# VH-VL binders against Apical endosomal glycoprotein (Mamdc4): the designs that were tried, part 9

Target 1, 160 residues: Apical endosomal glycoprotein (Mamdc4), of Rattus norvegicus (Rat) (q63191r268to427)
Amino acid sequence: SHHMATDFETGLGPWTQLEGWTRNFSAGSMVSPAWPHRDHSRNSAYGFFLVSVAKPGTTAVLYSPEFQGSVSYNCSFTFYYYLHGSEANQFQLFVQAQGLNTTQPPVLLRSRHGELGTAWVRDRVNIQSAHPFRILLAGETGPGGFVGLDDLIMSNHCIL
Short names: E, the ipSAE of ESMFold2; O, the ipSAE of OpenDDE; V2, 0.75 times the mean of E and O plus 0.25 times the DockQ between their complexes.

## First folded at step 1 (VH-VL)

Design f8 (framework fv_ciduvectamig_arm2)
Fold by ESMFold2-Fast, scan of step 1:
Structure f8 (fold): chain C 160 residues (1-160), chain A 123 residues (1-123), chain B 110 residues (1-110)
Amino acid sequence: as target 1 above (160 residues)
Amino acid sequence: QVQLQQSGPRLVRPSQTLSLTCAISGDSVSSNSAAWSWIRQSPSRGLEWLGRTYYRSKWYNDYAVSVKSRITVNPDTSRNQFTLQLNSVTPEDTALYYCAREYSSSWYLFDYWGQGTLVTVSS
Amino acid sequence: QSALTQPASVSGSPGQSITISCTGTSSDVGGYNYVSWYQQHPDKAPKVLLYEVSKRPSGVSSRFSGSKSGNTASLTISGLQAEDQADYHCSSYTSSSTLVFGGGTKLTVL
């Protein structure tokens, strides 16, 4: 079992945001046919996921807690995302390192766009940072589309 | 208008299987905007949700922990109905049983209920 | 016990406001905005009164309002009327994709 896994069933866990990501489930909103029929963690229409509902002209951003830097261990981050219903859907993953007295600009590690079908898609990144860092997950939903996240899993080498 | 009509035995002996049917009119048991639940009520336990069945590309069930080992909620698309089967009943299963529709416009709510069936578990 | 805690009884006089509490945990009431309230008259099936903590179905009087603070949801009935005498039940979805009810509260209009 991983030291930090978040399935959104009871909240955001250690993840934070200002606004734009909303917890929801398939049966809870009849907003669009583009919504997944089930979440990933429970395989249930009543299981929770995150959906990007940012106001027009803004992007929803979710922040991890700060992890320790290491030259010896890679932090592996596994996540599931859903992009369906619009070619304008966007999802990006950034890593932001903390310098001695300054926060460094975010560095893009993954970018996904558009229409990726009707299944939750697994992805994994390995992060090497000598400095403490955070993971940023950014989502923007196109018209009639869905951009979602579920099951954010940090390996044992992602040390808080 | 949606109507739910219940049928089934009102007296069941301990250790037998309790079986109730809920016939649906005005909606489809395979509607992807609905889930179909069984709820019971007794003086000692109040209202208790037992389980649901619903169709979302395939059939799913969710069951309450207290009955999960003994319960099955099954849809029948050809007859537009769903059933409750509760195995190995005891006198503690004596209750008024309702079927109900969970329906979402903004969120799921129990918007239509069956008439209720009082089931007594006694020898 | 019931999963959600409600007072067994509450009473009020016509024209008063009364409040019924429904207390759970962070895995049900505290974790979600999916609390519903049901009104049940003797020998009748329950009827939905509020859903999503505070929303009213068509036909439900604005005298009924709902709120939530932490792990406790509350139903408030303003301008109490004789016909409000009934049992009131709260429910919540849970982190396990299940649904739980409170023990019920008998409202007596004196």
Scores: ipSAE 0.007, ipTM 0.567, lowest interface PAE 10.6, mean pLDDT 84

Design f9 (from f1 with heavy chain G102D Y104E F106S W107S S108G G109Y; framework fv_ciduvectamig_arm2; at its last look DockQ between E and O 0.05; V2 from the best seeds 0.00; counts 0 for: pae E 10.0 > 2, placed apart)
Fold by OpenDDE, look of step 2:
Structure f9 (fold): chain C 160 residues (1-160), chain A 124 residues (1-124), chain B 110 residues (1-110)
Amino acid sequence: as target 1 above (160 residues)
Amino acid sequence: QVQLQQSGPRLVRPSQTLSLTCAISGDSVSSNSAAWSWIRQSPSRGLEWLGRTYYRSKWYNDYAVSVKSRITVNPDTSRNQFTLQLNSVTPEDTALYYCARDYEDSSGYYFDYWGQGTLVTVSS
Amino acid sequence: QSALTQPASVSGSPGQSITISCTGTSSDVGGYNYVSWYQQHPDKAPKVLLYEVSKRPSGVSSRFSGSKSGNTASLTISGLQAEDQADYHCSSYTSSSTLVFGGGTKLTVL
């Protein structure tokens, strides 16, 4: 099985290429009411998630490892994100195909903005690519806001 | 360094619109690292935050509840300034008005640069 | 939203330590670590002393310190000096993505 699920409870897993994201938990770390009280995977104040700590005007970007799609089945990516405390919050999901010696421009598959409440939001995207690809998860935090990620789940048809 | 220069009428009649401008130098009104606020001060009410405008991929505004129905804070990228419009003023709107940069440092949030202030009097 | 509560005035002698309180609610001071303190001399704009409860911008004396407990933030000025005579204002971010100031405190150095 090539199923890959990362809940950030013990580390970053294969999601080790990151800029502006940090692994954290709720208890004792909240700086604003926008901070989630619980993670998604464990529904715990001591459960871990990723949070954007990028400076204002800077986008936090998380890169997946390289994946390949399946000819017979669609690759899918399920994830949970948290956007709270600012209408200026932004989350974007890109797919970037990798050529042999070239990298193609990222393609935007999902874009979310604003205040989405005090809940982890589930989303799922289907990924079709003729080339190996990486997923880029980008976050930008508005004033006083929170942007987080948890439970990144690749389908079995996404080959690592 | 950042400088904020205020301008606008200092006398406004009741029911009219108070209008002020804050010209920015040393920074951009569309900076992704800043918000641009209006704050007023009076002996009776102290400092009062009124509202702000800021750019984060697009323009946003936040307003104090006390003036939300009457206030507009607009950016002007062409002149690198932002404005305050406060409609239907009353003598209670008489105050010293400041523009300020609302700066985010990491997770921090504070006003680090202020205009010189403009005393606006609402009177018949 | 209502203003944060500060004492109208405080006083101290040179060399002493004084504390100014700023009391809000769980929707501002108690909920956010976005409490700032400002010093304002006559005919001057406010100047930031502390942000995020206790952080000092560059150039601000270490005599100024801040803390927070519950819904109350505190500014402490140690080694009080004549130049510290001014008005002091607290501010806080709010759950409504707005800012709120305290009523201000006049500090007199005796």
Scores: ipSAE 0.166, ipTM 0.754, lowest interface PAE 2.2, mean pLDDT 92
Fold by ESMFold2, look of step 2:
Structure f9 (fold): chain C 160 residues (1-160), chain A 124 residues (1-124), chain B 110 residues (1-110)
Amino acid sequence: as target 1 above (160 residues)
Amino acid sequence: QVQLQQSGPRLVRPSQTLSLTCAISGDSVSSNSAAWSWIRQSPSRGLEWLGRTYYRSKWYNDYAVSVKSRITVNPDTSRNQFTLQLNSVTPEDTALYYCARDYEDSSGYYFDYWGQGTLVTVSS
Amino acid sequence: QSALTQPASVSGSPGQSITISCTGTSSDVGGYNYVSWYQQHPDKAPKVLLYEVSKRPSGVSSRFSGSKSGNTASLTISGLQAEDQADYHCSSYTSSSTLVFGGGTKLTVL
């Protein structure tokens, strides 16, 4: 069972972008053979997903709402990502502690690099944090490639 | 071979609901490679796409802005068909109505199979 | 009002080439490569000629070709034949994942 799921069909849901992620759909592609042929949530050219459109050398960043800390339960986060068209594509998942006097550096939990073919890839992380926290999703697109996100699913243990 | 067979009334009175049915043979309304659309044609508007229904892990609908408040397109998996309901019709809804398959694959998207057309007149 | 602009009519003689335009905006024709062209003879449903701007389904003559520049897509019919006399419609997807058509073009073969 999951508590919060975002399939991007009507917007970003509870997620906020800092820069560089754009909601789009497969049938909206322009001159780009690496573009996803179908989204993940609808398995359709008409379904929406996020894609990184950050400028070269600039990372696209998306962040979650603030979740409560817990020492008893892991917040389980399942997501689908797309890395195709360049070996220089990068995707990173961070957790950043919140509600502290000093801004804390994000902690890297997942890093994926390169070319993964034309399919959406499922991954899952378990997050333990005694402090309130946010999840940060960062994408950087290599030359001729694309980095995408769809179906961001938080378990019931991820408490707002 | 995919075939689309339309049925429904050809005369509808103003303010009533226009209802049309499109029966599918040679494919499934729940096919993950297709979407099922209604399109109409009139002298004043030409071809006008109205909306579609399709199944991708669950059912979805997309509707043209011009009719979004009045239209419903529903699948019926048990009869392998889909329907158009257009509420509160006026004489401007008089048109030749088509159902069509919008085929989705890596090669592109286009309407490859069309029903025979149903001329619907909205008048007293 | 049609969302995409096509000429109301065009004409040509057998053996000539003709071109039909389809003009939209950056939110449809200009923004995406999902322009299609349909041929419609009297009393018949439309039949696809081109999709993705310039691709031909199997069984469509190579006399039909397509291109796009900016917000305008073009259908070109070479080696015009009497059977090409028909209505021609363009369509495009939009940024809202909806579909729009042009007003149609009546082709007369002289």
Scores: ipSAE 0.007, ipTM 0.544, lowest interface PAE 10.0, mean pLDDT 82
Fold by ESMFold2-Fast, scan of step 1:
Structure f9 (fold): chain C 160 residues (1-160), chain A 124 residues (1-124), chain B 110 residues (1-110)
Amino acid sequence: as target 1 above (160 residues)
Amino acid sequence: QVQLQQSGPRLVRPSQTLSLTCAISGDSVSSNSAAWSWIRQSPSRGLEWLGRTYYRSKWYNDYAVSVKSRITVNPDTSRNQFTLQLNSVTPEDTALYYCARDYEDSSGYYFDYWGQGTLVTVSS
Amino acid sequence: QSALTQPASVSGSPGQSITISCTGTSSDVGGYNYVSWYQQHPDKAPKVLLYEVSKRPSGVSSRFSGSKSGNTASLTISGLQAEDQADYHCSSYTSSSTLVFGGGTKLTVL
């Protein structure tokens, strides 16, 4: 298959991290006004999402696998995010390219902050890179807030 | 008022399939706010959750690890009911079987309605 | 896998308070805040008593209260009455979004 979809129901799939993003579900956590009542992939209290629980002063970062560069097609990345309950919530999406002799600094493609409502929000980014690259998903949760991710979908033009 | 009414054979022989039905009134088996579970009770093991089925744009099932290889929980929207099938039973499957509603909304997550229970004996 | 540990029995006298413990692991009781307690009288299905550790459904007496510390959840019944004589079962979600129960505790009101 030429596309990659990750719903977090059984793990992180091909995505990696050191710390800060955790898999959780609505029925198992303390349901505050900030937490979703349902995940996005199953629309249920029993399905899994990722939530940012990084220590104060640190950022949770999730890394895609490395994708090949292409000059022919855009790699399209679709994802769902949830930001609620704190104006200090932050979510950022970066692309980091691998040059011939060095890893380039991350380039910010999306930034979302604060209070964005009580629904999973769909977003999509098109990536053009002649060089191999990774996607970085960074989350910081504000006091009493929630920052979450679900359903990360890479198009068939995102080649591993 | 929600009511769950159980039916099915009370005696099953070892190696056969245990099959029970739970008929629902006062709610829909395809309700987006409910999940439908089977739970059994024995003196030696207490209560054991076995699995759930629920509808959210499509049907999903979740099963306890201990029975996952032998269990199926199936909804039937036309009859507004759901069934338990447990394959390859042994005498250790002898128990009082309950169906129950898992209610999921902003007020909480718990079993709010239960069937009357069906005592199933697995014996030759 | 993560079956929860309860004492087999507890006893008390009318007017006293008793506490029933429910001990699991960090992958169930310790990791999640959805612990429920069910009361079961002889020959009847269980009835929910508490959910989310400490919350009472409508119609449940304030004599029933719940708490959690680490891997142990507790049900406290104050002002014991004869009708409290029953079996009490705890349940918790697990890290796999499944449910487990404790072994049950028989409460005798002496």
Scores: ipSAE 0.612, ipTM 0.845, lowest interface PAE 1.7, mean pLDDT 89
ESMFold2 (binder alone), look of step 2: mean pLDDT 91; pTM 0.934

## First folded at step 4 (VH-VL)

Design s12 (from d4 with heavy chain Y102W S103G L104S; framework fv_bebtelovimab)
Fold by ESMFold2-Fast, scan of step 4:
Structure s12 (fold): chain C 160 residues (1-160), chain A 120 residues (1-120), chain B 109 residues (1-109)
Amino acid sequence: as target 1 above (160 residues)
Amino acid sequence: QITLKESGPTLVKPTQTLTLTCTFSGFSLSTYGVGVGWLRQPPGKALEWLALIYWDDDKRYSPSLKSRLTISKDTSKNQVVLKMTNIDPVDTATYYCAHRGWGSYYFDYWGQGTLVTVSS
Amino acid sequence: QSALTQPASVSGSPGQSITISCTATSSDVGGYNYVSWYQQHPGKAPKLMIFDVSNRPSGISNRFSGSKSGNTASLTISGLQAEDEADYYCSSYTSSSTVFGGGTKLTVL
């Protein structure tokens, strides 16, 4: 049982993506008025977060490592997100189970849209899967908006 | 002051590839959030959006025309190029390029348009 | 167009007010306060008149105003002048496209 926390200060850690999520920070506050003035992990303009550069009609997807299935333990996932500056902002969290030689369709656990204010928002999901699984974090940024992630924390019952 | 100008052939034959160039001034397509789109209007008909390219080279296409369209940019020349393959008489239209700013789902500055006639 | 419905024509006399409607016909359109209006005189490029439902670009007369109620956006032109005679197009977005209404021909009698 291992506890996994990713604050993006040095990279993506064990998380992976194809494209669309970028690491960035707020010290250059001229990027967009919709951007946060600080990250969540450091509460600093020099602290890193992930921002989705995927626009409506495309999606940035971030993948967790694959976790083992269990019928005995819940895997708890805590994360922070930021949605500001556009009604077209979209964030979704999926769980995708791995079948024998087949990846199952993702199952939606969270959906957030639009304008949620100027603060990092904490959320938590509990996952119980008998099969190996991964978590998918999907973001689309609306025009003039910001969709971001910071501090992804897996409980010690999320077994690699 | 933002200005855009379309250029390309005015007469094209069916099955050919249409290449249109948008040359602009007053902004850079390396500026955060900026995009340039292509639109068309057949004679007597409504405006139709074709494609859009953003500062970060992200490209968007009309779903019905996506297989026929390619949009590209040359930021150093202040140009955006649209290519449409397998042209047909129904593609006869005035073609426009237009500027899109950060935070915008609208086009605030338009070129004058170039009429492209497709006939045998 | 099918995604955004406008009347084909509208008419008024100088000094009157007219309103042009633009109705979204699907749940994927017009939901996020991103409705724009364009004016087009014959042989000319469209000109942005209203953006984000009710905002005017610099240099646009305050005789032009925009509003939205539910899935219907409206462009209102007050104090009609001969130069207002033109085609007017509404525009919005869907998840996969930028869409335009079919256009409304305004005749100033």
Scores: ipSAE 0.008, ipTM 0.534, lowest interface PAE 12.6, mean pLDDT 85

Design s13 (from d4 with heavy chain S103M L104S; framework fv_bebtelovimab; at its last look DockQ between E and O 0.62; V2 from the best seeds 0.00; counts 0 for: pae E 6.3 > 2)
Fold by OpenDDE, look of step 5:
Structure s13 (fold): chain C 160 residues (1-160), chain A 120 residues (1-120), chain B 109 residues (1-109)
Amino acid sequence: as target 1 above (160 residues)
Amino acid sequence: QITLKESGPTLVKPTQTLTLTCTFSGFSLSTYGVGVGWLRQPPGKALEWLALIYWDDDKRYSPSLKSRLTISKDTSKNQVVLKMTNIDPVDTATYYCAHRGYMSYYFDYWGQGTLVTVSS
Amino acid sequence: QSALTQPASVSGSPGQSITISCTATSSDVGGYNYVSWYQQHPGKAPKLMIFDVSNRPSGISNRFSGSKSGNTASLTISGLQAEDEADYYCSSYTSSSTVFGGGTKLTVL
C-alpha cells in the first residue's frame, strides 16, 4: 500500500467532501495581511492550499475519504495548517469511526486556537481505530483572520 | 475613501415593496472577505440589522424579517439592493447600508442613511 | 428583551470618565471578541468606535476604550467632552445574526 498525499496543486484529490473550504492561492488574492504569502508544498505564491471561507462564527469542515487502520501498525496523518490574523482562529481535527451499524461521534484529536504566526505549522496525529474511519478537519476563521490547510498526508498504514 | 449611499423612495404605501439601492465606492464586492449590509433605525429607536451580502453571494437575513427581505448585488455597478415586501408603517425608519471589512463582523463604514416613511 | 442590554442613559461632566455597559443576555451572544461599539450623533449615521472589545479604528480618539468581563462589555470615555454627547450602541455577532443593544444616551452636563 502507498500513502495518500494531497498538496492541492492540481485539485482536491480525495478530499472532495468539504463545507466552507475553498482551494486557492496567494497571488492576486492577498487582500489581507493574514493570508500566507506562499503555500507550503511549493513555497510559491501560485501554490494552492485550502482556505476557510466560512464566515466568522461559523465552521468549515473538510471530510476525508473512509480509511481503515491496522491493529499492528499505527495509521498516521501529517498535515500543515496556517492560523494567522486573529486570536479567535480555530482549527480542530476529529476522527469519526464508522461502526458496523452506526456512526460513532467524532473524537477530537487536535485542537488549535489563536494566532500562530506567519508560518505553516506541521502537525501529526496517530489514528487507531477498530473500525473504518474518516478524518474531519474543522476551521473557524476569527475576525480578520485566515485559516488554511496544505499537504495532507496519510501514512502507508492508512488503507483507503 | 470608502463611501456608501442609499437611494430609493422616501415615501411608500403600506403593502408595497420597498426597494433600496446602496451605491458604494472605495471597495469592491469581488474582494474576498468583504460584505455589505443593510440596517435600519426607527425614529428615536435602536439600530436593527436587516441583511448582509458577501463577496461570494452568501446572504444573511434577520431571522425576524427573513421572509420579507431579499438582498442582491451587482458587483459591476458597485451596488447592493434590498427589497422588503409587505411594507407597514412600523417599517418607517432610516435605512443604512454599511461596509463590512475583510472577514469581519462589524460595520466600519456607513452611508448617511435614507429616511423611508410608510404612510397611506 | 434585546440580546444586548445597555443602560438607557448615562451622564457626566466635562473631564470626567464614564462607562457604558453592554451585557449579553444569552450565551450565544458575545462570541470570543465579537463586540463593537458605535457612536451616533443626532441625525447622523453611526460611527464605529471600538471593535474586538478593545480595538480602536484609525482616527478614533484614545479617550475611547473598551473592555470585557464575563458577559459584560464596557465602553469607557475618559476626559469627557461636549462633543461626546451622543447615543452609543454596542453590537455583537452570532453565527446567524448581527445584534445591537438598545443604545445609551450620553449626556454631558
Scores: ipSAE 0.823, ipTM 0.925, lowest interface PAE 0.6, mean pLDDT 95
Fold by ESMFold2, look of step 5:
Structure s13 (fold): chain C 160 residues (1-160), chain A 120 residues (1-120), chain B 109 residues (1-109)
Amino acid sequence: as target 1 above (160 residues)
Amino acid sequence: QITLKESGPTLVKPTQTLTLTCTFSGFSLSTYGVGVGWLRQPPGKALEWLALIYWDDDKRYSPSLKSRLTISKDTSKNQVVLKMTNIDPVDTATYYCAHRGYMSYYFDYWGQGTLVTVSS
Amino acid sequence: QSALTQPASVSGSPGQSITISCTATSSDVGGYNYVSWYQQHPGKAPKLMIFDVSNRPSGISNRFSGSKSGNTASLTISGLQAEDEADYYCSSYTSSSTVFGGGTKLTVL
C-alpha cells in the first residue's frame, strides 16, 4: 500500500537535500546521551537515519520529488521523527504547490518542537492539492539535541 | 585534554595581512558538531568575536569585519587559520582561538592568547 | 556597539550576593536558552562559568548561578569572595554571528 518508501539505508532515495541533513547510524557517532541508540527502519545501531545538527541560524531542508495533484485524502505521507536532548529542537513539514508560473509559498502542515524522549515518533498527513506539489522537511536542532528522520513513506495514491 | 594555542607575528605594519594559526589537541575538527572560533581583545577593551569555522567547513564572520576576514582549517594538522587584511593600528589586540564544543552555543576551551601589535 | 547590554561595573562586599544583567538590545539575538557567561581575570583568557542560561561546567562553584527573565539574562554570585573580582561577559548568538556583551567589571570592596 506504499508507493514510495525511503529508509535511508543506501542514501537519500528520491529525496533531495538543500542542506543540513546528514545520513548517519547510531554506532558511527561520538557518544552523546541524546544520540539515537537505534534507527527506526532496522531497529539497529547500524541502521541509517537522517540527522540535523545544532548550528545557529541553520535549517536542515529536504524535499521530495514532484507529485501530481491530488484531490482525494488518499495521498498520505507517513514519517518517523526523533526530537531528543533539547527543548529547542524544531521539526516542520510543508507542502508546496508546483507547476505554476510563480513560486508558491510552502504551506505548513506539521510543526513539532522540544523534547519527545528517546523513541522515534510516527506521524501521518493527508495531502490535498489541486496542483502538482512537493513536500519539504525542515529541522533545527537545539544545543545538545538531535532531530532525526527515518522511514519516509508516501502512499500509492501519491503519483509521481 | 583539550588545548589550543595561538601563533603568528607579534608585530605587524599597517596594510599588511595578519595570519594567525590556532594549533589544537584533544579534539578533531572532523568531529560532528564541533567548531573553532577566533576572538580578540584590544588592550583595556571588551572581548570581540571575529570568526568561527565548523567541522563541515561552514564559516561565520563578524558582520563589521567580514570583508577583511578569511577563516580556514586543516583537519589533518589540527589547525585553524585566520587571515585579516589591511591591518590598522586599531587592530592591536590579544587574539584568542577557542573551541566550540559538540553541538554547543558557547566557547568552553580557550587558548592563552597572543598579543599582536600594529606599528604606526 | 554590542547587541547585549551589561552594566559597566558592579561592586559588593565579601559575603554579599551580586547580580550582573545582560539585556538583548535587538530582536535578532537568538533565544535566551543559549546565553553563556565568562569570567576574565587580568592578563588571562576568559573562563566559561555558565552555559545555556543556567548550567555550570564541571569545577565551577555553585556560588555562580544563571537565570533569565524576558529579554534579560542574569549572573548571580553569592557569598562574594576577593577572587571573584574580574571582568564578566555575557554571550549569545544570532543566526549569522556570535555576540558578546560589553563586559562588567566586578569590584570586591
Scores: ipSAE 0.021, ipTM 0.611, lowest interface PAE 6.3, mean pLDDT 82
Fold by ESMFold2-Fast, scan of step 4:
Structure s13 (fold): chain C 160 residues (1-160), chain A 120 residues (1-120), chain B 109 residues (1-109)
Amino acid sequence: as target 1 above (160 residues)
Amino acid sequence: QITLKESGPTLVKPTQTLTLTCTFSGFSLSTYGVGVGWLRQPPGKALEWLALIYWDDDKRYSPSLKSRLTISKDTSKNQVVLKMTNIDPVDTATYYCAHRGYMSYYFDYWGQGTLVTVSS
Amino acid sequence: QSALTQPASVSGSPGQSITISCTATSSDVGGYNYVSWYQQHPGKAPKLMIFDVSNRPSGISNRFSGSKSGNTASLTISGLQAEDEADYYCSSYTSSSTVFGGGTKLTVL
């Protein structure tokens, strides 16, 4: 189909990173009550998600592929996140546009922090950019906490 | 219960390399989010952090000592090793290894410490 | 140079309360909510007393409490007892390292 969906069950798909996000599952590495008991895509303790690495002061950043700009319609991005176990948990979603001869600073579209319960939370952003752009997903885990991502879905108006 | 114990030479000559081993029980350094650090305390002075190694072999070093320090682990033996090159009399201190738990900014369990004296 | 400043000594009598301060420089610590406190008796390893500013590990007496105001974290010991006589160190996480204060010697008169 025309959309791009990533469930992390077999890898990162088209998403990239320098460091900080790790693929994991609940049954394999549940060291804290802050961890979800199941992933979102499979609703299973053996289903994979991304977790922001459990290293104090480390910000994990995940990058989408570059999408084409358009003034005619918006690109819709739907994702699931999990923030539990620490008031210092941080999650931010940025859009970074590529200008004619320069990369623009990231623009913050979503910010979530702290303790948001024991369920995967669905969120959706609409992006309208005249310039090519990438989505950046930044996570930082607080003491005793968990910051996770699953099921990243780009609509058919997000053109590669 | 988590326990750690330092071992190594108690007397070292200037310019030599100091090798210290931390042997632990009650946890695994294959457990997600766990780390083991090294710290020291010269006689009558403050604590100083030296190095940290995480379960995934990621390493952190004191900026002032980074060029002299190497930290490594053997997860199957429950050991973490610290090497410090070009030892000097100012490196005389009690050396500690300590456990860092999941997403902890602190050390919750410490070894007893081993005094290392640097002299000719 | 120390990023965390503590008084060299404090003293009190049995039953009194004392407070030990730990002040961060703005460029090195930045007012983190990740301050820990360690107690060290002569010849012994440090023992964790407080973590993340105000949290107490299991088994640590309620007489020990932590707080923070601005760039200064404080350890308060109420109902002083002879066995509280020790050195106390604060610690915090920075962007590149773990730092310790200079230590405070508590004398119980």
Scores: ipSAE 0.402, ipTM 0.788, lowest interface PAE 2.7, mean pLDDT 88
ESMFold2 (binder alone), look of step 5: mean pLDDT 91; pTM 0.936

